# VHH binders against Putative ABC transporter glucose-binding protein TsgA13 (tsgA13): the designs that were tried, part 7

Target 1, 363 residues: Putative ABC transporter glucose-binding protein TsgA13 (tsgA13), of Haloferax volcanii (d4gpw5)
Amino acid sequence: TGGDTGDTDDTEASETTASEGTTSGTTTGDVETTDGGGPSEGETVNAAWVYISEIGDLGWSWAHDQARQAVDEQYDWLETEYTEAVAPSDSERVFEQYAQGDVDVIFGTTFGYQDPMYAVAEDYPDTVFEHATGYRTRENMGRYMGRIYEPRYLAGQATGMVTENNTIGYVAAFPIPEVVRSINAMALGARSVNPEATFKVRWVNAWFDPPTAREAANALIDEGCDVIAQEQDSPAAVRAASDAGVWTSGYNAPMGQFGGENYLISPIWDWTEFYGPTLESLHEGSWEADAFWGGMETGVPMLDEWGPNVSQEVKDQVAATEEQILNDELDVWAGSAFEGESDEFLFQEMSSFVEGVEGEVPS

## First folded at step 1 (VHH)

Design x5 (framework vhh_7xy4_2)
Fold by ESMFold2-Fast, scan of step 1:
Structure x5 (fold): chain B 363 residues (1-363), chain A 120 residues (1-120)
Amino acid sequence: as target 1 above (363 residues)
Amino acid sequence: QLQLVESGGGLVQPGGSLRLSCAASGFTFSSYYMAWVRQPHGKGLEYIATISSGGSYTYYSDSVKGRFTISRDNAKNTLYLQMNSLKPEDTAMYYCAKGLRYSEGWYQYKGQGTQVTVSS
């Protein structure tokens, strides 16, 4: 229903600008230029975030903004600002405005920003750009993403252990490699402990569409799914599962409050572990464009807290597997059709389901 | 400079209620998520509740869900925690925190706190 907490009362795109500060540093004593963008070493760093949805989405944008707030408070030399609810079609103008507005680094946080950000980065070589989920770089433009398939595999084990119908539903955003990778990892995890587990996928064709996500979850429940997982920027599918009394796993942000008594655990993001080091490198003048692709060992992709009714047996199984992943003793893709594929393939080219996932990836 | 001043704690019997307040200054309060955290004597910090910048979203620790309500008044730069059905286990120093990471580690400035004691 439209009463879901996934919608905010604020209908305006948020534009919050940090005040420009020059209270520390020395203009005369610290004359330096940086090739490839960024501020001079030791000066104030001005950073902007551009979000696809409102900060209150309790998903992707919320997780990034929690990290923005955390680094803003950690570093006295950092000033942050953000704009929320920016559609890809509007993003080129927003990036250009920040680049003209004396911002040192611009973080764009959705897949659809790829072409707009790449174009603006060419025109503003002295500004640093970082694109979450991106697939192209420039001398002044990096990309970053985490190996969320690792905590997704672990959450998958929990789904496989609690299902009684062996039918798990997955409310998915778009048929792109990032999403296919997550579905596949969860299925492999579930089947590692329950070889009879099967997954049914429904595509919302949006990152943030709480009514459609709720409808997709309810349709999966009606088809016999007793566990609902999701890949959306809202808790709508988790709430639908809770309302129906079925187990649930969320995404992006802790969603235990919405899953209630049937909450399992969710793969989430701690972007502070990426933004902190990145901003420090900009402050120190050592930033270089990178294609960051970090696993759970980096602290970026991780698990949230267990739901209140998850058994100790499930927790112990997941903890043991997590230690194997952290110690490089288990490859998520081992034994699958994707065993031995390159990081580049896993990041950009995965377009088919593993055994146990019903149907085919739409093209 | 950022300042947070907590108040409203005290001694209360099990089953009682208290309302905590946090007066914020030195930053744009309406632009930040706010949180309540607590520290029982001899233990680490425990997350209690978070509220979004506009107040549309609230999140709670399972230990307090259904008993505590977080709210804010952006016009007054004030954060609140309504605590009902208090238990001895709720005895702790309560802190107001600005823009908090959901996991342990990143706790922004907090004041002296306000002591809540739930005892026979």
Scores: ipSAE 0.000, ipTM 0.134, lowest interface PAE 16.9, mean pLDDT 83

Design x6 (framework vhh_7xy4_2)
Fold by ESMFold2-Fast, scan of step 1:
Structure x6 (fold): chain B 363 residues (1-363), chain A 121 residues (1-121)
Amino acid sequence: as target 1 above (363 residues)
Amino acid sequence: QLQLVESGGGLVQPGGSLRLSCAASGFTFSSYGMAWVRQPHGKGLEYIATISWSGGSTYYSDSVKGRFTISRDNAKNTLYLQMNSLKPEDTAMYYCAATYKSYGPYSTDYKGQGTQVTVSS
């Protein structure tokens, strides 16, 4: 349930990255895999991850890297490598370098990699590419994302139940459909249990900018927000809320250690539930390009653990609603302007706020 | 189709230990996250512990964290719950549940028949 010493041990950065012994092995050659037409079959799979930020961000890149480490430990036929802190403008060269090597699959993990990866995939048709948050595919390039709006709706209910000022702050990255969708889902969740709840949004205009995110959170608190939610690739806004003694919900990875006694719960990612099956399909030679868009039923988007001071009433409300979502008994968008919209619209085209969110989406 | 058979419950004194097992059949066990949930007589369902399809990730409710350990043996299609330092409040019918590749709080769609745990002297 968290309750780690995050408040006292804020900087235990992995300045020295511990390395375990290297694995070494070769196949015995007796096992054969049915070739389903995939680019990798029954032999060692070499996989590379490309991250927008350092894995020490404790957010988006960290969540992907935790999953990379987990699948590396799980599968003796898998070898993994990664490159961190790759700006979109540098990503084409990095993808090309991996594709020229012995890499079977390249996972690119930020929206800005779309055009660079799509271009490289055309030039290296025997290499598999997978793009997190992507919107284009090729015969050798898939895309994947989770319906994070489901756990965001649930976290939203918690914010709506604990707010006393009916004013919730949201520290947001960019005004794109992915982020607008998350804001809207949280607002709908909060208002489902507290019709007077309102949201104020501040745009950092970056996925990873801890100083600016902290400043945005403090400004929202100064404006009367008694709950701070965020959509950043760092825990900076959660730490700011904790320092100010206001409730907080994080994003990407468990942030209980940073929210302390004011922590609610966060929508997080378990990418192991995507990478595992994807790598198995490559190993079996059955991989095909897909547009993965999984909800909480897949295990990819999920909730972390409750903060230590969250009431049982809040936990019970969220648990009951989560069960409805998992059983397909509740549509997050029901009753909103977006009721009945396609998955394609929700993924690519949501550009306006629902009732209860202050202001307009910047264009 | 899907079958889950829980066992290992019984009467135990406060401070005692029990190990629950869940034998799974009728589905590809290694592709599913699994959960242990409990229900005291006349009360609602409480999620106790979850484990991912690979066993790489686990979650525990606050009431059992540090006392219970969830684990799985994919080669034997079996889920386990090691329960230590049992309390009267742990008295409930215990169920295992499966959901598609998830280790968060789970749907109850695929829960078994249960095994009763009673903590009393």
Scores: ipSAE 0.000, ipTM 0.131, lowest interface PAE 16.1, mean pLDDT 82

Design x7 (framework vhh_7xy4_2)
Fold by ESMFold2-Fast, scan of step 1:
Structure x7 (fold): chain B 363 residues (1-363), chain A 120 residues (1-120)
Amino acid sequence: as target 1 above (363 residues)
Amino acid sequence: QLQLVESGGGLVQPGGSLRLSCAASGFTFSRYAMAWVRQPHGKGLEYIATISSGGSTTYYSDSVKGRFTISRDNAKNTLYLQMNSLKPEDTAMYYCAADYYTSWGPLAYKGQGTQVTVSS
């Protein structure tokens, strides 16, 4: 390993194993040097999670921690640890501390961890690393993310069916491809059932800023939006919509308790469907570095529960479309300007709005 | 055809200042958040600073907060890093990156870089 000289080829040749190639990543485990893959079948797996935010954000970090707790409870052979509120600049130290201990796998849960984790993985080839939202891999480092645009499309249909003003507001974090992709998917969903639906976007320029998100939601409502969607790590916009008596859709985590009687449904994460199989593969000694990018068929990106006043007609429409997505019979981007674009384009280069989203992506 | 070209590095004494530049091309620069990252010789990559697409929001690592200032000129497609009160531990290869802090990868990352050396 000569370090990182570029980001195009992350398939560095692994060192030769003791006698044969490994079918899984390398893991040191309990000081024991493994010559071929993760911990032996039936041994305790020690896993650590590193979060950018406090778990109480009720958003991204919370969703990952709910899954950590769930798998810890599910598997008697699993022991879990975590560190929260770790800035990217502090993450290399945290990863090294875990790798120097008896941790078998380290999950880093924000994009800013890419380079720190990639560097530490090189220095600790017997430890397995998994990077949520990452784009680079090593023999001992995988990456994972979900196609959240699929449940965004479905939530979009619900917004399109309930709007009476044909004006839907979206409280967004940053004008980056990830967020533009989510906005576009929701707009396509809404317009698939209501061609007159339009979206107005307000940018808070933060993932977690509840006062600014609330102000953005209220401004959109004042402009005639009768549905508020959001992409924030807090329920503030959902609460603002509920307080104003307008329909609302959240993000990341179930937000029904904050949307009340006006809650529709939200795209959320069930990371247990990734962590469970990944930890089982480590327990069985079959783990291999992968670039997991699962749609709703994996169970990772999904919808939460419907709000109490959503009509059966809306539920039936969404269920029928969800079935098409689950059966790989519907391409969310079909008929749009982005039909036929590569996954790499969709993730990294989507910088313009689809028809029905007002204005343009900010410069 | 996206590219980033860093410049402005050099040798400087402790307590000195340098201003780094990053010339961007092949994408609509004004639409993307930008970042500066650095890599000391033989060590891992370290995040330094990020600036929003419009320049209104900035954020810094604790190691440089109060000493470094990130800025951008969207009319010139150029990103800057003003580095003051330089310390020997700031010695590193400096890189700019487009859209470094996202959920699905940067648009552009790790050009050829520009070397900063703080001598004693």
Scores: ipSAE 0.000, ipTM 0.170, lowest interface PAE 12.2, mean pLDDT 82

Design x8 (framework vhh_7xy4_2)
Fold by ESMFold2-Fast, scan of step 1:
Structure x8 (fold): chain B 363 residues (1-363), chain A 122 residues (1-122)
Amino acid sequence: as target 1 above (363 residues)
Amino acid sequence: QLQLVESGGGLVQPGGSLRLSCAASGFTFSSYAMAWVRQPHGKGLEYIATIYSGGGSTYYSDSVKGRFTISRDNAKNTLYLQMNSLKPEDTAMYYCAKTETYKVTGSGFDYKGQGTQVTVSS
């Protein structure tokens, strides 16, 4: 759930830094008559997105930008702009430039924006701020994230049902709580339908490094993994699995075109289900700061479409479990070491593997 | 505002050791994962190590695993890097960084200090 940023050292990040959106600020942006609550009901809403990385790699920032484009097309009263490849150290300036303009709401999409956005929000009480992955709020600043571990659990059931070797590979970015949580949820899902399922994890030292991700996937396949899952901002591991004739699950965005005949299903983001309601509330003058932590019931974290060769038995099992999650009848952590842990712990502190994941979280 | 002050670098022989320190201020240190990154002369930024907010989990790049140890003292708002078995290729400017728990590659780091130079030479 990190950003889709490539290596900042490469020329791609520079190429994508400008774009459709602007950080130049406007000539004049008088304070709205609605103090802290956004524009008056029925007025045009001007919204800006600030992305940690470039939007072109089928990752986290790409998923947010797809939603920006979708709501821009959906609402005639909405005007959007964005700035990509904004490092946290540059973000305060970018937030200030938007806040000084005619922008009604600023969406910041990475954890590192926490302190810069919180500081700017204090100085611009008539501008609304929303921080993805954040943990602090203000009267004019909300935060939002989705419980991606829910669709990860469901994808896990699919992996557990199709494996013949009981060895599933996971190409992971970094051993941080978000990634450990996703690995654990997938393992719990797989083992809920196949107690013999085991997971082997390989760590890529990047969110976006397609050659290294491909090498990690191939190494796992060589070790006997007949299913490859991944948590990367590229489809490289999915493509490697497909090339080897191995089942595969992706992340962030639909990757069916890369998995081909061996595609299972992937946990993905539909941020339109957060941005739509948020922008409508701003348009209607009813916006309030919130700490959104939405599960699949919100439509934000979700599953994409099944691959062409997945059996009806697998689809039926996952659909039945999804219904339980949607009806709040299933705790994905039940029976694990993490049963009863707080949302705060799940969000920031999960640092060990559940039973069925080989080895230890790297130190 | 965020401020990071690195220290502890210097000239050292191959096989030697150094301990780097980073004094952090302007944010709630105990709430953030922290990282060490380095930049060799004329090259791009290289990731070295991450330690999570509570200190219970660490990650290392393959080039330093087994030789470097990252640690933190949340009561003192200080990050450390113990560097053993130093090699000429470890020569670089070293920076500490406030990092995203969800992104620890180059563009996800927030580093603003002047850095501390490590030179490994015989």
Scores: ipSAE 0.000, ipTM 0.186, lowest interface PAE 13.9, mean pLDDT 82

Design z1 (framework vhh_7z1x_3)
Fold by ESMFold2-Fast, scan of step 1:
Structure z1 (fold): chain B 363 residues (1-363), chain A 123 residues (1-123)
Amino acid sequence: as target 1 above (363 residues)
Amino acid sequence: QVQLVETGGGLVQPGGSLRLSCTASGFTFSSYAMNWVRQAPGKGLEWLSGISGSGGSTSYADSVKGRFTISRDNAKNTLYLQMNSLQPDDTAVYFCAKDRGYSYGWKSYFDYWGQGTQVTVSS
């Protein structure tokens, strides 16, 4: 067969990281002398997606590909294609091949594509480039990401209102700033409506390890948690909570099917709300490079649908707070140890828990 | 300039052992988690193992748990993968990968990769 890749993706574990420097910020000092391109107004748009991973993870790459499929179906003037499992070291070749063809826009979906995409964009000024999680731009290259901590705060309010034990479990991937930020945002949300709410965290040390995630959820339930939240690329913890009759919140993709009667809501990604407007601007000939850092007002980081047994009181509370977030009237970090911290700090350096989260972030 | 250079690959018989090394430069090595990823001929990328910046935390894919051991020497800016009980299906190009410091999926959180080193398990 030419080599076995081992067991299924659902058995793989990953590691935690922390970045230094100013890589998360948009740089305005880069001089670009070549204008960006695109298709003629009203003509067919040809778009390509480049994924670091295989689409079957029900996680990050899956969420981007769902959006690719949705916009392909939505717009008769759009043709889409993709390449998956592209290492950053191979990405320059893939970007060049697309740029040399009839592709009008190339979406690269991992941070490691930054330097390869930035280099290729210089050589192909008539091709538009968009980089998810990136920090550098060109006249023909934008970057994009979403502030998922906003819907995590709202899901947190729901957990704080339904808990009877004031003990909420969180099945977490890795002790990195992104995950710590999500845990903290949920805890702040829960404590905003229930000051006695506490969070217990168990670390899977993987984004995708369904058996370990299930074990972590069951251990938290055994410790008295009556709500289970998670940050995994699988519904395993949500399924475990449902099987135990415990309230649950998922992540990344809608998980209502797996949570059943005990489902609350989940923070999810709707990348169609970024890809749709971006592709429409290309179709209209009005595209400009941007440093998209969108909150819930954009529709990109969002909540899925409520579970069937969630009370109107919970729904009303969350809706009122969501309206404050949408109107820029609520700072998630206000009153916390992280009030006034920069987006760079929140993105790269958040390494400690807020009040109400038990224990310490592992180092 | 960030560079990752893998060494230690080669031909080994089934049941044998190899130790891969990855020498890092151009960043503060001890501040970042490091990972091993492989690609078998005609197959996609498979994440194998990760280690925290301090070396205090490690993780493994089920396909290699108990057979492979990840370690690091921060004084030497070097990452290691000790591979034991090698099988023909371990034949692949092995990549050292630097974690970007934030992630939205396990396969999408590497920002720099080495050139790869070929491991062939054959008699």
Scores: ipSAE 0.000, ipTM 0.168, lowest interface PAE 14.4, mean pLDDT 82

Design z10 (framework vhh_7z1x_3)
Fold by ESMFold2-Fast, scan of step 1:
Structure z10 (fold): chain B 363 residues (1-363), chain A 120 residues (1-120)
Amino acid sequence: as target 1 above (363 residues)
Amino acid sequence: QVQLVETGGGLVQPGGSLRLSCTASGFTFSSYAMNWVRQAPGKGLEWLSGIYSGGSSTSYADSVKGRFTISRDNAKNTLYLQMNSLQPDDTAVYFCAKGPYKYWGSYDYWGQGTQVTVSS
């Protein structure tokens, strides 16, 4: 048995080969030399998404799939498909299967797909690849991520204003730059309005592990945290905080229904603002590999709605700071160790905590 | 000004069906997710179903999954809830709720509600 028995948000061990189809061997397709990658202008675009978790469990994969469904409905020339619950160790096979088929573009949506996707892209130069959270590109492979540290900073202000214990818990996935960046931005936001705010981090060492995330949240609450933030592909930590009557901020997708009366606000994704333009460029034959790194001005990283008990004072403070971010008047990293660092450094190289975060990033 | 108006409620026998409608005005309907939420007598609000701004993606609470179907017509600024196999426990005031964004699960505006009573 594994964790809470609530509404179908619990996970259990899955059978490895259930959705794979082919048990052994390598399929060989009809290989022909082309003059360029992707479809000709005006032709149908076939796009595939590869997800680390199940779509129905909410969070990161769910947010990407909402965007996939949105663009599928929006564009008559677009056909989409997906594979869910793909562990990084199984991902190379999935990427190869799509690349051998009639798929024009493959979107890989987790950091752990880094090396498998980059390797497959080399072997299939006529297929377009896009890697969410990636750090490398090829002529036929782009990378994309949003500057989620902007809405994290804003959510951080809310946590700093509502905490009474000055101790905020953060349930985190892996000690990688993406996660360290989010923790640091939230801490800077909280401390911008409450200099006494401190953050305690617990590492789940998984993107999707609701039972372990709930245990981490409860441990932080037991240590005196009266606000729980998280970076997981499920609402488990938000549910745990709500059950304990402490404030909470989620991630990836709106989580107000799980935080209830104790919900603050969450940094979330509108991936349609990336997928739409990318798919249009493929349809028009104008796609080129790039390194998308969009802020709140792009509409990709954003905030969801406020919880029902958040004061107007908190809302006004966050709204004023959001306006400064949208008008390029606020540098999130100003006054920190990371002031003046390049976008490339912020994306790929951040490996230490800012003041106010307890401990050190695990090596 | 944002307005959401629910219609289609009423009395129905157990096992029967009803179709609720919600007409929206005062905002760009096609840009926002929509939700159906209910409140049974003496109980709190229960989220039932959500639909993406474009209509292709839907989600349901376990209590209504397989019995209720949410849909929308963006050209008519109208949200629907088809309710089948109604049970006495489905007796409640049903609210249409607008999301603040393209995805469901959060709400910033609510309708006036429509009463559904399931009794023999």
Scores: ipSAE 0.000, ipTM 0.157, lowest interface PAE 15.3, mean pLDDT 84

Design z11 (framework vhh_7z1x_3)
Fold by ESMFold2-Fast, scan of step 1:
Structure z11 (fold): chain B 363 residues (1-363), chain A 120 residues (1-120)
Amino acid sequence: as target 1 above (363 residues)
Amino acid sequence: QVQLVETGGGLVQPGGSLRLSCTASGFTFRSYAMNWVRQAPGKGLEWLSGISGSGSKTSYADSVKGRFTISRDNAKNTLYLQMNSLQPDDTAVYFCARLSGYYYKGMDVWGQGTQVTVSS
């Protein structure tokens, strides 16, 4: 078969859970508040996180671990633990180990954990599982992701306004719906303010491979890209762009220090806005499996701080568009081939590029 | 006005120790989680350690667990990284960084970095 990370498999799996709505996340007001003194030892929630990379990646795994630390500090009834550098092929063993212990909830934080976690969840019905970027659920297994395409669109406007060559490079991980959505949203954002903007994509075929990401960024720069965006679990492409003196946008975590004089802005994650409510629901016995798909209004997907040389005109344009998104006055996908598509489609079925992105999504 | 300033870097022999300090100004230091991050020559960035605003919670990258200790003195607005059993691979520019916001909303303030060189 020619696509072990293909969209067809995601589509087939998602059809079984197609009743999931656009706001499947836990909202404030559904969670019972704690009543003062906190829980006894017997009421402690034990939570485990499983990371694909070392938490030193300063990217995806790091962002989740910062949120783990934050909720651990926030809730005196919460005990947290984690395992890092877990390849998908090793993840079933790790999930089983936690499920056999005293852990109440296991958070698996990479796309490749889907099948291992889904299998283990069936065998351990008294343990709660939550899968970041997942596409299947069980009675004891939820999934969660943020609509990062919203801050991608905004970062896209910045790229479209600063490019002089109208050629923007994108260093991408895998040709899966999550990544295709981000590329498309950035291209739509750029083209909303600069109709001549075009995107060239290079696939690393890894979430964390700094040397290959740097090579991809440099190849795009050599092809005439004067802006480099990326979707990697490291700042390597941002650093390469900075070293070459071209504009750059990062991902996952603030990367302004690495973009330097040429930093624009990056879509980043504040996972505390998901983990907090989820853990509170577990503590209160009100947790139920859900398909969280939160936008910028939730605080989960957001923008970091502007680079030092970004003009006020660019900042004002992005701020105005952000207000429209927050007020539900702008649909990122309006006017595109994806206008009117369901949240389930956007989450797990997007497999083609919008106009302005060069080439086709690999199958 | 809001700034972080690192000190304590320098040249040290393998097996030696250094203590890095990061002095914060222009904000309520005790209200923010703090991090240490490094960048080795020819390598990407590596997050090393984090500490909560109160100092009660700490975390470490696997590469430094058992060798490095993060701590803070909120009365002095100072973050520390005690580095023991230093190896040539610990040679890097070390940065302190602040997590923004009430609920740790990403790193928004970075120091200029301090060079640590582990060599004989």
Scores: ipSAE 0.000, ipTM 0.198, lowest interface PAE 17.2, mean pLDDT 83

Design z12 (framework vhh_7z1x_3)
Fold by ESMFold2-Fast, scan of step 1:
Structure z12 (fold): chain B 363 residues (1-363), chain A 123 residues (1-123)
Amino acid sequence: as target 1 above (363 residues)
Amino acid sequence: QVQLVETGGGLVQPGGSLRLSCTASGFTFSSYAMNWVRQAPGKGLEWLSGISGSGGSTSYADSVKGRFTISRDNAKNTLYLQMNSLQPDDTAVYFCAKHPRYYSGSWHPFDYWGQGTQVTVSS
């Protein structure tokens, strides 16, 4: 029959997303501040972004670059520039070139930049450095990341409310603390409204591998999962779920166009809510190095828009819980094995599943 | 170390064809998925196609499905993109990209990218 696209049938739409880069680094309070640095209050701020991938990469670097473009348009006193495809081994030279120029702040957006950025920051104390997913700081070097487990918990409630089989599939990238934390948060969310919900996890061992992600999603569906969640840099698992007529939740960026009629909601990033306030503090002369670990109250980790067939009951439940998170009235980890754990533990040490997740975290 | 080098770009007329190649070195090519991504002038990257390490599974963006074909030759460490029925909107820099790997506690969407090859569809 000549209607088929061949063996794999393309499940990817032209609009796709890549995952946000993550870190298993520390959130310790080893923070240094600068006694100046950057421009004087009210002067032009020159900011540079350094990306490990080409701009777009359909997720992490793309999300950061969307925020760079947004703040550039928003602030007349801001000039932005960027460098793409900078391997960690080449990053020290790039940081030095920016620091020697008229750049006031340098944003490095991959964990591998930790040591190169830390070294350059020592030599250029009047330049401000910010390291996404990092764990070491200096007086002139901060670090930042968001608590994506909060919107993951909320998306989890939606999965728990729509499942009829009490079996939810999760297409995961790598067995590292960030991913384990996201799986656990979603499971806790689902079980908060449906105590019988269970999760089955399939590991792709890649952030971006659309064929393998699609196969993992289909295997989970074949095992009886009627909801598919994912932590991948493509919409392949979301689209596979949609094609099979099962509910789905994505990651990183809005994936509603790929989930179609079966789309629930996804945890996504709005880095504009970090870059905006950070650049304003530089413009005002009030910047200090910090270990930013922002929740939904910051606007950085957030939810996208609901799918077209999600009931008002599901939306109301999630909205009520979101309100509690925003008001610091709900601890995502309360009642779990991880209740009372430090931010450092949550960031870099979580290596086991909560009740309701099938199996063990791979070694 | 890991290196990805794209070749085969150039200027073509609308409706024409090009075949892009990406030569990989520094890793076990057959053990990793490979991807084609493009960036049009002034825009972000658009994922086009992916292929599993064995070549047994492929996927395509809707914008190129039926016009582009991804393939690989693991014996030659080479990834290909056959591009047919090219349109002016296909004008972009085309990159091949390798799946990420673990970096001392962090991960990335793509761990290695080629330098890109320019495709211009005009005249």
Scores: ipSAE 0.000, ipTM 0.120, lowest interface PAE 19.6, mean pLDDT 82

